# Ledger of designs, part 171: VH-VL binders against q9umr5

Target 1, 268 residues: q9umr5
Amino acid sequence: SYKPVIVVHGLFDSSYSFRHLLEYINETHPGTVVTVLDLFDGRESLRPLWEQVQGFREAVVPIMAKAPQGVHLICYSQGGLVCRALLSVMDDHNVDSFISLSSPQMGQYGDTDYLKWLFPTSMRSNLYRICYSPWGQEFSICNYWHDPHHDDLYLNASSFLALINGERDHPNATVWRKNFLRVGHLVLIGGPDDGVITPWQSSFFGFYDANETVLEMEEQLVYLRDSFGLKTLLARGAIVRCPMAGISHTAWHSNRTLYETCIEPWLS

## First folded at step 8 (VH-VL)

Design j41 (framework fv_dargistotug)
Fold by ESMFold2-Fast, scan of step 8:
Structure j41 (fold): chain C 268 residues (1-268), chain A 123 residues (1-123), chain B 106 residues (1-106)
Amino acid sequence: as target 1 above (268 residues)
Amino acid sequence: QVQLVQSGSELKKPGASVKVSCKASGYTFTDYAMNWVRQAPGQGLEWMGWINTDTGNPTYAQGFTGRFVFSLDTSVSTAYLQISSLKAEDTAVYYCARNQRFGSPWYTYFDYWGQGTLVTVSS
Amino acid sequence: DIQLTQSPSFLSASVGDRVTITCRASQGIRSYLAWYQQKPGKAPKLLIYDASTLQSGVPSRFSGSGSGTEFTLTISSLQPEDFATYYCQQLDSYPTFGGGTKVEIK
């Protein structure tokens, strides 16, 4: 009787990271069919996000077709952006709860070990030179790089995030918004001790202004213009915010208290 | 079921203006962007730009800024192309074409086309 | 802009012939390429999208292949109604079309 759950992993990750999450779901909702997608694992997670969206779309279609009552999505880190795009490009998705687990929904602007591995000599202040090039946009992490000091370059060069956020216009924007609005619940999870997602409020659609002061979701043009449906979802009571302190980036999918507080209530 | 029906041919003098219409039916007009593509006599296809049918925001390809204006009337599911200060080199068949939905990072292909409107500019 | 070069510019063929048209992009466009058929006095008709996916209602004798910068449209057994001009179109950036290939009767 429980809706199936589809799990989408993050950067340099794989399905194996979710073994604890699967245990929690089995304990609280026994009989739930959970599919953790084994696509774009490890280094393949660096492939352009639109390529990942196409691959994940092909994988989720038969799962959704088998579940006319609906499905839930749990999407971790970079995977949350993949799921944002999936909900927009699928004319027929039947997603009830979209659970975004510490995902950089407004983008990333912070130095991390992931970025230093890829670009060892670059600091966050000059990564825009690489990411906002055609070559840089072939890497998933550059698809959601959002430099608040070069917003003009972000708006013109971002091939993914600026488009799915409606920050730059696109021929499919209206249908993407209509498709996204079919989601039952948008559950946003994140916290100040994540240590990777910068600013951490990006998981809640907050982001830096040009002075690196965080503006929350309701102050964003994306929200105010209702570019892809956030204002409409909030008015419907469909947005759930679940911040939690004390959780590092790699622990969101293996913390029992987090699961019980923020995830379990949304798995009907 | 999906149809795009354009206005009839126009014969204009240099310096005049023309307004071509494209009426959509068989789908929700505001769900799909409308593109304009022209074809000069004996030449290939040239994309001119598109208009967001929900917001009315136009985007023009290089070479089609200034004299070319995309607009719409959502109450009658119609898109318009207006060309001002017509020149002989504007002589072409002008097509409206609907974007298909796709996962492409930039643009999509055109799944339905209007029948075309011949605009002839001669003295 | 991304430039598309079609070859040949025109082709003379007989009913029953196998026809191949090539489209080359000035830079990599993955599989973001579509093929259109245009008959004289008519609007273009979408045949193939995403390099190899046949549009609904298009006869199976039409097929597309390729990725990156080299793409082909093949008509396995040319029919009388297939005499037309064929255009490739890229979707990786602002749309551009190839110069067209006119397929005429021999």
Scores: ipSAE 0.488, ipTM 0.769, lowest interface PAE 3.0, mean pLDDT 90

Design j42 (framework fv_dargistotug)
Fold by ESMFold2-Fast, scan of step 8:
Structure j42 (fold): chain C 268 residues (1-268), chain A 123 residues (1-123), chain B 106 residues (1-106)
Amino acid sequence: as target 1 above (268 residues)
Amino acid sequence: QVQLVQSGSELKKPGASVKVSCKASGYTFTDYAMNWVRQAPGQGLEWMGWINTDTGNPTYAQGFTGRFVFSLDTSVSTAYLQISSLKAEDTAVYYCARNWRFGSPWYTYFDYWGQGTLVTVSS
Amino acid sequence: DIQLTQSPSFLSASVGDRVTITCRASQGIRSYLAWYQQKPGKAPKLLIYDASTLQSGVPSRFSGSGSGTEFTLTISSLQPEDFATYYCQQLDSYPTFGGGTKVEIK
C-alpha cells in the first residue's frame, strides 16, 4: 500500500485547485489516501504564517500518527513555506517526501496582482516600508517578502522566513534543523514561466543579490553554513531539483507531464 | 530526568570577576538553547540573553554586552556565565534556564531551570 | 520593551480558595505568555505556556486564559504547596517578566 499524501494549498487558494492532482495520484497510485487540508482558505491565507503553521500542525498530527510507515507532503506556493516550518517544529514528523510546488523558499521580490490588490499604491521597491513594520508582519505575504536592497531590514523584521531559513538565529534553531533533517526527500519544483514567484529560482533556494543577480542555493550563506540542513540533505542525496519550463503559477498542480516527471516518482 | 545544576554561591569584591557554571544532564545538551536570567534581592526576573548550544553563538539583551560573557564546554554539557569588573549592582541570583522546544516563533518558554547561583558583590 | 503589570502584588488566601492573578501587557502579545511559580529560595517552575497550555506534570487546578493584552492565571482550589510567588512572562519580543504576585497563607 502507498503512504498517505497530505496537500497544503497556497495564497487565496482552496482544495478545489487540486482536483487534477488527485486524479493523477489515483491513476498512478490507486488506493492512496489523499488529504487536502481545508484550513486558511481564501482570505484566511493572509493570516500570519506562524498562525497557519499552528493550525496545520494540529491537522497533520493525527494523520501522521495513523501512518507509522510515513507520509508524503505536497505543498503549493505559500504552502511550501508552511510545510518547511512544520517539518522544523515537529519533533516526531514521519515525512518521507516533501514535494514543494513552486514555493518562494528564499522569499519573494516581485510585483504581482496579489500584492497590488493588497497594497495598490506600492511598488516592489517600496513595499519594504509596509512589510517590515509590525502591522505588515501580520500578513502572510509580508512574512516572506525579501527585499534584496534592504537585507538588514529583512533580517531584523522578518518574523517568519529569516527565522525558518536560519538567516537570523533563534533559540530553537538546532532542534528545528534536526527535525527538518528527518525528511526523506526534499523535492523542489519550479520554473521560469511561473510568472508569480520572483525570482523563480527562489523555489530552488536561489535568490537576488543586491544587484538583482540571482545566486543559486550553493552560494547562499544559509546553505554554506548549513543553517537548517540543506547542505547535509544535498550530501545525503535527499534533494531533488525538478525545473520545468512552460508552466504558469496556477498550473503546477494540474499539468500531467509535470506530475509524471517530478511528483509521481516520489509517492511510494 | 532533566537537571540543570549550578555552581555554588560567590562572595566577591568590586572589580573582581566571577564565572558561574550550569551543568546539564538527562537530555542532549546541544538540542536546546540555554538562557541566563538574574534576580536581584527582592526584585523580579530579568532576562540576560541566550547561547546556541550547538554553535556557541551568544545573544545578549541590552545592557548585558561587554562585562558579561556566555560560553560552553559541550564535552561536559556545561554552560558558563562570566562577569568581569563586578559592581555592587551585579548582586543577584543568576539562573540558567533551558529553552522550550515548541511554542513562540520568535522566542520560547523556559521549561527547566537551574537552582540559581547567588553572587554577592560587597566591600 | 514590553511591560507586564501583575495584579495584585500580594494576596492572602486559605486552602480551598479560588485564586485569580492578572497580567496586563503594554502592547498586544497575542498568546505569547507563560506563567511560572517560584517558592522561597527556589528557581521558578513553568506552569503554563501559550497563555493556556498546561505544562506536563502540573496539576489541573492551574489554568490560564486570555489573549492580546489581558491574561489570567487561576488556581481553582488552593493547596498548601501552592503558596508561592507567581510570575508572567511574555515571549513576543525579548523576554520580560511581570513584577510577581505573592500568594500568602491567611
Scores: ipSAE 0.382, ipTM 0.724, lowest interface PAE 3.9, mean pLDDT 90

Design j43 (framework fv_dargistotug)
Fold by ESMFold2-Fast, scan of step 8:
Structure j43 (fold): chain C 268 residues (1-268), chain A 123 residues (1-123), chain B 106 residues (1-106)
Amino acid sequence: as target 1 above (268 residues)
Amino acid sequence: QVQLVQSGSELKKPGASVKVSCKASGYTFTDYAMNWVRQAPGQGLEWMGWINTDTGNPTYAQGFTGRFVFSLDTSVSTAYLQISSLKAEDTAVYYCARNHRYGSPWYTYFDYWGQGTLVTVSS
Amino acid sequence: DIQLTQSPSFLSASVGDRVTITCRASQGIRSYLAWYQQKPGKAPKLLIYDASTLQSGVPSRFSGSGSGTEFTLTISSLQPEDFATYYCQQLDSYPTFGGGTKVEIK
């Protein structure tokens, strides 16, 4: 029998978005118990990410407890950051494959329809004024806003991403790293035609320097210092990179070729 | 059984230095940050900062930069607080306290405390 | 920094009484609040964290509630060993403590 799969949605999203993904899993791995967590749906996805982590943690505990052979996580967009934090804060998770579907793992620095809905007149160059305020940090999207021209403000004000990436120190950093390292496989998925995640390489732990030149994961201080275990995971052979062109942000969970290439092989 | 055992009381003159120790046992020392909290006589609790027990990097609350130094010796699972140029207002009980394992991103609550070290500065 | 105001600063109560202590934050801290008990000459002891979660080994007569800016610690039936000073602490940012509430025997 197959390990259960837990799905965590993204910004302004709900379980309905994953109907095609569930169909694909049922076709290739019949009998798999798939739970799409209906927490922080729609507008509630704007709540601070650490609040979402607490809620999702309570939901996944009984699922993991019932699956002694382990579980898989499929986490989409913003949900990938929730899952990053879950793996760090849970002393007893039994996650085999953590499949990150186009998640801004190093942050976001790009204009999106969601950001325009919240801040209609703001340009990306000015969003640091809102996001790095105490008020701004009450919104999930600002928790992973990473302005490469104001890295000092990001490091000081980010209440979530800078901490979970080990870019700013935290009292729990060592145990968060040990917990994260228990994951079997970190499967990173993303691509140049996403259109929302900016830079798209953020899904692979790449990000802009101060000149907006993308530096890949192995050039990041986070990796070089092994702040939460990326270098250790890569050395262990536990990181899988699966880039695919031609897929827009809202299509990662409904593209059959992507599923077969990047997701299916990691669902034991 | 988690225990934090601190060094004994100190009586110092103004201008002297003091070094308080906090020896941890019953858990992996480097898995938990160590905090320092002081309490002046008849007053409430005041958080001073924390030290990353894995890296040795200290973080100080605003009022405790300069004369206060957090350090550690991982080989003996011990954290240290050193106060230089002692002043009368430094008279207090100094506690070490272990951060709780909490999912929150913030500086945490303290699940285990040392018994406290009274530092008296008088002339 | 976030300021915490405790009310009352002092109360007199008898064994068996229901005691309620309030902690008010200067800004929203969600549920990121802990409660400690300190007896004279002793280190503080954690009672409650995350506003309402009881620390293991703490008697069930202690309970916490609240979110945002207003929080309460309740002792449902005060016992002789409960006469102490109680402190709230926020963990939404760098830790700060309330001024304390001293619970004295009537």
Scores: ipSAE 0.412, ipTM 0.740, lowest interface PAE 3.9, mean pLDDT 90

Design j44 (framework fv_dargistotug)
Fold by ESMFold2-Fast, scan of step 8:
Structure j44 (fold): chain C 268 residues (1-268), chain A 123 residues (1-123), chain B 106 residues (1-106)
Amino acid sequence: as target 1 above (268 residues)
Amino acid sequence: QVQLVQSGSELKKPGASVKVSCKASGYTFTDYAMNWVRQAPGQGLEWMGWINTDTGNPTYAQGFTGRFVFSLDTSVSTAYLQISSLKAEDTAVYYCARNHRWGSPWYTYFDYWGQGTLVTVSS
Amino acid sequence: DIQLTQSPSFLSASVGDRVTITCRASQGIRSYLAWYQQKPGKAPKLLIYDASTLQSGVPSRFSGSGSGTEFTLTISSLQPEDFATYYCQQLDSYPTFGGGTKVEIK
């Protein structure tokens, strides 16, 4: 009698990437109903994150309704941000374990091949000019672009990450925080060899200061102010940190040792 | 049943101050922000700002900084609007309004409104 | 600030008529628009939010449409209780309201 598992993919991704993950779950928790959401696949993953949140919300509502004992979320890369927002905007979610698989929870500030495909001539130091424009905010990757040298622009222009992190005030902030706090466990997974998520500590709510020195979660204003519940969750014993070296960005969902160490214990 | 009940009408002289109350019931007060909207006689609706009912942090629309103060008393589920140094142009019906769950990255719609408090400033 | 222009500012119509009110934004606001009804001496009442979503308890004769810069509120069959002023409101910034449309039933 295992709780159902809902899987949310990342940027330029699809359900096929989780073939090995599904095999692992079937081996260790036979009979688990696993739903990999096949929404916003490939290039559609570039759609604004609030649009993706609405689409995924519509898909998860009937799954959660059929599982009164609760569900688990496994959310990969950009998908982890979608799941963050789902937990905040759903007044009635019944998520037990939210497993965040190498997701840029405090944002992204690094040159990647995905960014160069969209903006071939731009350096990370100049992407704020595009991303913090109204046009740029129509692309998912710009919704979590977090330039530590232009924090004022990030706070004013970010239509997604600054809001779900409680970094800019919003009328729904209190209810978003209460909804998020209903999660049973927040399982954070990531590592130094990811090669895409920059800084990799973003997967653990760490991020660059203005000098590009990484500060851990407990040093972030978001944590200290308890803006969306991280401090409360940590005090409750609900945050699990599972860092692992030697895993590249596209391998988090296909490494057996990672699964056994960081994911399997949180599937009930 | 959600209700927002405001204090009664006020007649004040220029230079005086007024404090309008808005008492909420039928929901958890801190789950929703409280907004203030005014309507001068024969005019349309003008949003004045809002207060985060959990943190007490107010945000004022341009034109409503200085003389206007939003506050609250969570123990009695009540929000307050205080206007100091009253001027004739402050004559209006002042509404409190609760934020809707749906909105944008910038703000939300208003789902429930108080009945309004008429503040008249005349010499 | 984003400005909203409503047209017409006033209309008079008979019971049973189809009434259409337009709201135009000074810049694109996606679907971040709501419609409110205000009867004389009363507070506004939310009718429609997110451009086309009917608020719970609002009669089905009310409908909203549009996106970007042009939006419409339609009352398919005007009833006597629909005498009121109607306001649009945008959320692609801090809230601003249109100038209102006063509907008088003949």
Scores: ipSAE 0.666, ipTM 0.855, lowest interface PAE 1.6, mean pLDDT 92

Design j45 (framework fv_dargistotug)
Fold by ESMFold2-Fast, scan of step 8:
Structure j45 (fold): chain C 268 residues (1-268), chain A 123 residues (1-123), chain B 106 residues (1-106)
Amino acid sequence: as target 1 above (268 residues)
Amino acid sequence: QVQLVQSGSELKKPGASVKVSCKASGYTFTDYAMNWVRQAPGQGLEWMGWINTDTGNPTYAQGFTGRFVFSLDTSVSTAYLQISSLKAEDTAVYYCARNHRFFSPWYTYFDYWGQGTLVTVSS
Amino acid sequence: DIQLTQSPSFLSASVGDRVTITCRASQGIRSYLAWYQQKPGKAPKLLIYDASTLQSGVPSRFSGSGSGTEFTLTISSLQPEDFATYYCQQLDSYPTFGGGTKVEIK
C-alpha cells in the first residue's frame, strides 16, 4: 500500500534513464506502482514547456484519479519545472511528495553543450537576444533561461518560468499558488558538482544577482512576496533541502546513497 | 450560481469622475482575476486590463494607464473601475468579466460577465 | 498587439441555416482563441474556448475549429435565439477581440 510514484524525465532524456531508480524503489518499497512517463523524449524535450505540461497533465490525471491516498512525483532536471507547473495548473492534484532532482527552479545561466548544439556561436552573455524573442520561447531551454544581467527582458519575455515563479503576474496566479500549496512535501535535491545546472543553487531557489553573486531562496523576491507559496510551505515545515556533493548532472537518478538519503524517506 | 452584478448607469460631464462597481457571488472571489472590457456605442469589445483579486495588483492595457484605476474590496467581493477626468471618448458600456480558468501561459478566456454599466459623458 | 479579422462583418440568415464565421489572426496563436455571443443590450456570453471546446450549457449546434491563424465558428442549424453578434478573442498575449460578425434574421 505505498502511494504510486510518477517520474518525469529531463532535457534530451527518456524513461530508460531511470532503471536504477526503479530498482532502488523496488528494494525499499516493494509493490510500489511506478510510472515513468514516456512523453517528450529526446529531441521532443525541446518543445515549449507549456506544451509539455499539457501532455504530462493528460497522462497524470488518470493515475491520480485511481489513487485516492495520493501520489508522489519524482521530477528530474527540466522535468522539475514541468512538475512545478503541473502542481499549479491542476485544481485536483493529490501529490504528497514532490521530489525535484537537480532542477533549475530559478532558471539557468550557464554555457552547456546543449546550448552550443542549438546556438553554436552564442555565449551565455549573448543568449538573451535569442531566448527572449518569440522564436526562442518556442524552445524549452529558453523558457527557463534567466540572464541576471537582463532581468527586465526575462521578466517581460519569459513565457514560462517568470509566470510559474510569480515573477510576472498572471490572472491564474492565486489559483496556481493555492493548487501548489496542496503539495505535502517539496523535496529539493542538488549539489555543487552537478556541472550543468548553473548556478547549482537554482535547484534550491537560489540565483545570481546582477553581480553573479548567489542569493539564497530566503533573499529572493518570489519568496519574500510568497508569490507561489514558498514562504508558506517553509513555515509549514514542508520544504526539505537535501544537497549532496560529488554527484554529476546525469547521476542524480542512479546514485544509491543519494536515493537512501534524499528520496527514500519521502516515499510512503 | 456565479453572478457578477454591476452598478447602474451614469451620466457625467467632461472632467468629472465615475466609479463603477462589480459585485461577485457564487464563488471564491480571490480565486479568479477580474477583467474590465469596454464597448463604445455601436462598436466592438476592447479589453482594458485586469486586477489580481488576491493581491489587488492591477495590470492595464496600453491606452488605459493614468485616468483608469482598478481596485477592490474583498470583504464584499466587489471590484471597482474608477475613471478620472472623463472625456466624451469614454462614453461606453463597461463590463467586468471573470477569467475562465483554462490552461494558458498568458491569459484565460472570460467565462462570466457583469450585465454592463453604461457611462455617458456629455455636456 | 495581435489583430483579429472576422469575416463576414454581417450576414443575413434564416432559421435552420448553417452559418460559418471566420476569424484570422495576424500571427500564430496556437489554439488560444475563444468565441462569444452578444445579443442586443446584453453582455457577451462565452461559447467556445481553446478553439474547439464548448463551454458548459452551450448547445451542441455550436462548434469551433482551427489553429494557428485561421479559425471558424459554425452554427449547424440556426435557431431564433442565435441571432446576435459573434466575437472571437485571442489570449496568446494581452487579449484582443475581432471586429464582430452580426448575424441578422432574413
Scores: ipSAE 0.544, ipTM 0.791, lowest interface PAE 2.5, mean pLDDT 91

Design j46 (framework fv_dargistotug)
Fold by ESMFold2-Fast, scan of step 8:
Structure j46 (fold): chain C 268 residues (1-268), chain A 123 residues (1-123), chain B 106 residues (1-106)
Amino acid sequence: as target 1 above (268 residues)
Amino acid sequence: QVQLVQSGSELKKPGASVKVSCKASGYTFTDYAMNWVRQAPGQGLEWMGWINTDTGNPTYAQGFTGRFVFSLDTSVSTAYLQISSLKAEDTAVYYCARNHRFYSPWYTYFDYWGQGTLVTVSS
Amino acid sequence: DIQLTQSPSFLSASVGDRVTITCRASQGIRSYLAWYQQKPGKAPKLLIYDASTLQSGVPSRFSGSGSGTEFTLTISSLQPEDFATYYCQQLDSYPTFGGGTKVEIK
């Protein structure tokens, strides 16, 4: 009776991370068919995001086709960006709730252990030299690197995020907006204690200006221009914001209170 | 039932201007970008650029800035290519072509084409 | 700046022949390649996209293969209506076309 749920993991992640989430869903919505997509696991999560979008699209098409009543997406971290692109490129998606778990929707600008492992001599201030090269754009993490001090390079070199956010024009922008607007609910989850997503407000479409002052969604040109439909969705009552303190980046999918407060209400 | 119908052939003198039209039907005009592709006599295909049919913003490939102008009239679902200060080397068949649906931002192939407009520039 | 090189640029063939056309990219483009057929005086027609996916309505004698930098269009048994010029196009960046391969009757 419940709509199927499709789960998309994040950077250096796999389906195993969602075992607690599956338990919670089974307890509150018994009988729900939950598919955790086991694609681009571990190091494969570093492949370009457009490549990941293609692979995940092939996996979700038959699931959506079997569920004419609709499906829900739960997309964690980097996976939230994959899901944004899926909703834009699919002419016929039937997604009701798109639940974004601490995903850098406006991009990432922060030193993390993941970046230090990949680029050990780099700091956030000099990563633009690597990420905004053609070589760097072959890595998923660079596809959403958003340096607020080099916005001109971000706009010209970002092969993914600048395009799906409508920050740089593209032949498909109008169709992507139309497709994205078919979503029933956009549920945004994140919080100040995440420790990885920088700024944490990126999960709510906020981001740094050139002085590293965070501007919230309603102050972003993306929102004001309604580039891919955020203003329309908000006016429709379709955007849900659910911030929660005290949750670290790897705990969003395994916190019962978070599940009950922010996820459970949207899994009809 | 998707169709792109272009204006007829043009014979022009060097220095003149020409405006080629491409009328779309059978789909929502503003949902798809329109591209221009030219083919000089006996030569291959050369992509000139595209125009966003919703915003009217054109993007030109290298070599097609200045004398070439993409425009549109959404009220009649028509895209236009204007070439000013015509030169003999502009002699070509000019095609309008519609983007197909996609997986990546650079993933562009052309599912429907206009029949082509021959522009001949001679003295 | 992705360049596509087609070979041969010209070939002569008879009805019933197996025809093979190659397209080489200057850098890796995965499977992001399309093939078009252009008959004299006509607009190009899409045959294949994503290197091997046949467009609806295209006869099954046409097939595409390859990935990375080397791609092939094959016509298994050439028919009279197949005498045309064939072009490859890459989908990995702004559109660029190969130089074309003209298939003429022997």
Scores: ipSAE 0.006, ipTM 0.550, lowest interface PAE 9.9, mean pLDDT 89

Design j47 (framework fv_dargistotug)
Fold by ESMFold2-Fast, scan of step 8:
Structure j47 (fold): chain C 268 residues (1-268), chain A 123 residues (1-123), chain B 106 residues (1-106)
Amino acid sequence: as target 1 above (268 residues)
Amino acid sequence: QVQLVQSGSELKKPGASVKVSCKASGYTFTDYAMNWVRQAPGQGLEWMGWINTDTGNPTYAQGFTGRFVFSLDTSVSTAYLQISSLKAEDTAVYYCARNHRFLSPWYTYFDYWGQGTLVTVSS
Amino acid sequence: DIQLTQSPSFLSASVGDRVTITCRASQGIRSYLAWYQQKPGKAPKLLIYDASTLQSGVPSRFSGSGSGTEFTLTISSLQPEDFATYYCQQLDSYPTFGGGTKVEIK
């Protein structure tokens, strides 16, 4: 009787990372059909996010079609941005709960091991030179790079995040907002000990200003202008915020207490 | 049935202005952006820009700033293209075209087109 | 500004012929290409988007292929109603069209 669950993984990840999540769901909601999508695994997760959205869309259409009562999405890290765009481009999605596990919803600006591996001599202060080029925008990580000291370059060069957040206008902005607003619940999960998502409040639509002071969701122009529906969702009571300390980036899908507190209540 | 119906042909002298209309029906007007595409006699297609039908904000391609103005009237589901200070090189068929719903920021292709409005500028 | 070059600009063909039209982009555009058909005095009609996806209602004799910088539109068995001008359009940045390929009856 439970709605099916679709899981979308993150950067340099695969379906195997979710084995504990599947165990938890099976224990609390036995009989739930859970599909972890095996697309853009490992290095393929570096492909442009719009390419990933297209592939995941093709995979979720038949799952949603078989579940007229609706489905739930659990989207981890970078996968949360894929799911944001997926919900906006699908005219007919029937998603009830969209559960975002530590996803950089307002972008990323931090020196992390992923960046050091991919761009070993680059610091967060100079990565804008690479990411805001046409070449850089062919990499998923650059699609959500949000340098608060070069916001003008971010707004003009971001081929993905600035558009799905309504920070730059787009021909489809109105229909994307309408589609996204069909979601039943937007469940935001994240925490200060993540260690990868920087600032961690990006998972809750907070982000750095030009002085690197974090402004929360309600202080963001995208919220105040209701660019893609955050203000409308909050007024409807559809946004759930579930912060939890003590959880590192790779543990969000394998912590039982996190699951019971933040995920389980939204898997009707 | 989705339809885009444009105003009739116009014959104008250099320096005059023209306003072309594009009336939409068969769908929710504000759900889709409207684009303008020009085709000079015997030439190919040239994209001029788009207008956000919900906000009314226009975006112009590089060659179409200044003399060209996109506007709309949502109460009658109509988009407008105004060209001021007409020149002989503005002689063309002007099409309105609806944005298809797509998966990327510039993934703009046109699923429905108006029948075209011929604007002839001659002395 | 991405430039698209179509070849040939003109071809003559007979009913039943296999027709191939090429579109080349000045830089990589992934699969972000559409094809349109335009008959004299008429507006363009969408045939194919995302390089190879056929628009609803378009006959299966039309097919598209390619990625990156080289794309092809193929009509497997030309019909009388297919005599028209064909345009490619890139979707990667500000929309730009190829110069067109006019398919005339032989």
Scores: ipSAE 0.006, ipTM 0.539, lowest interface PAE 11.0, mean pLDDT 89

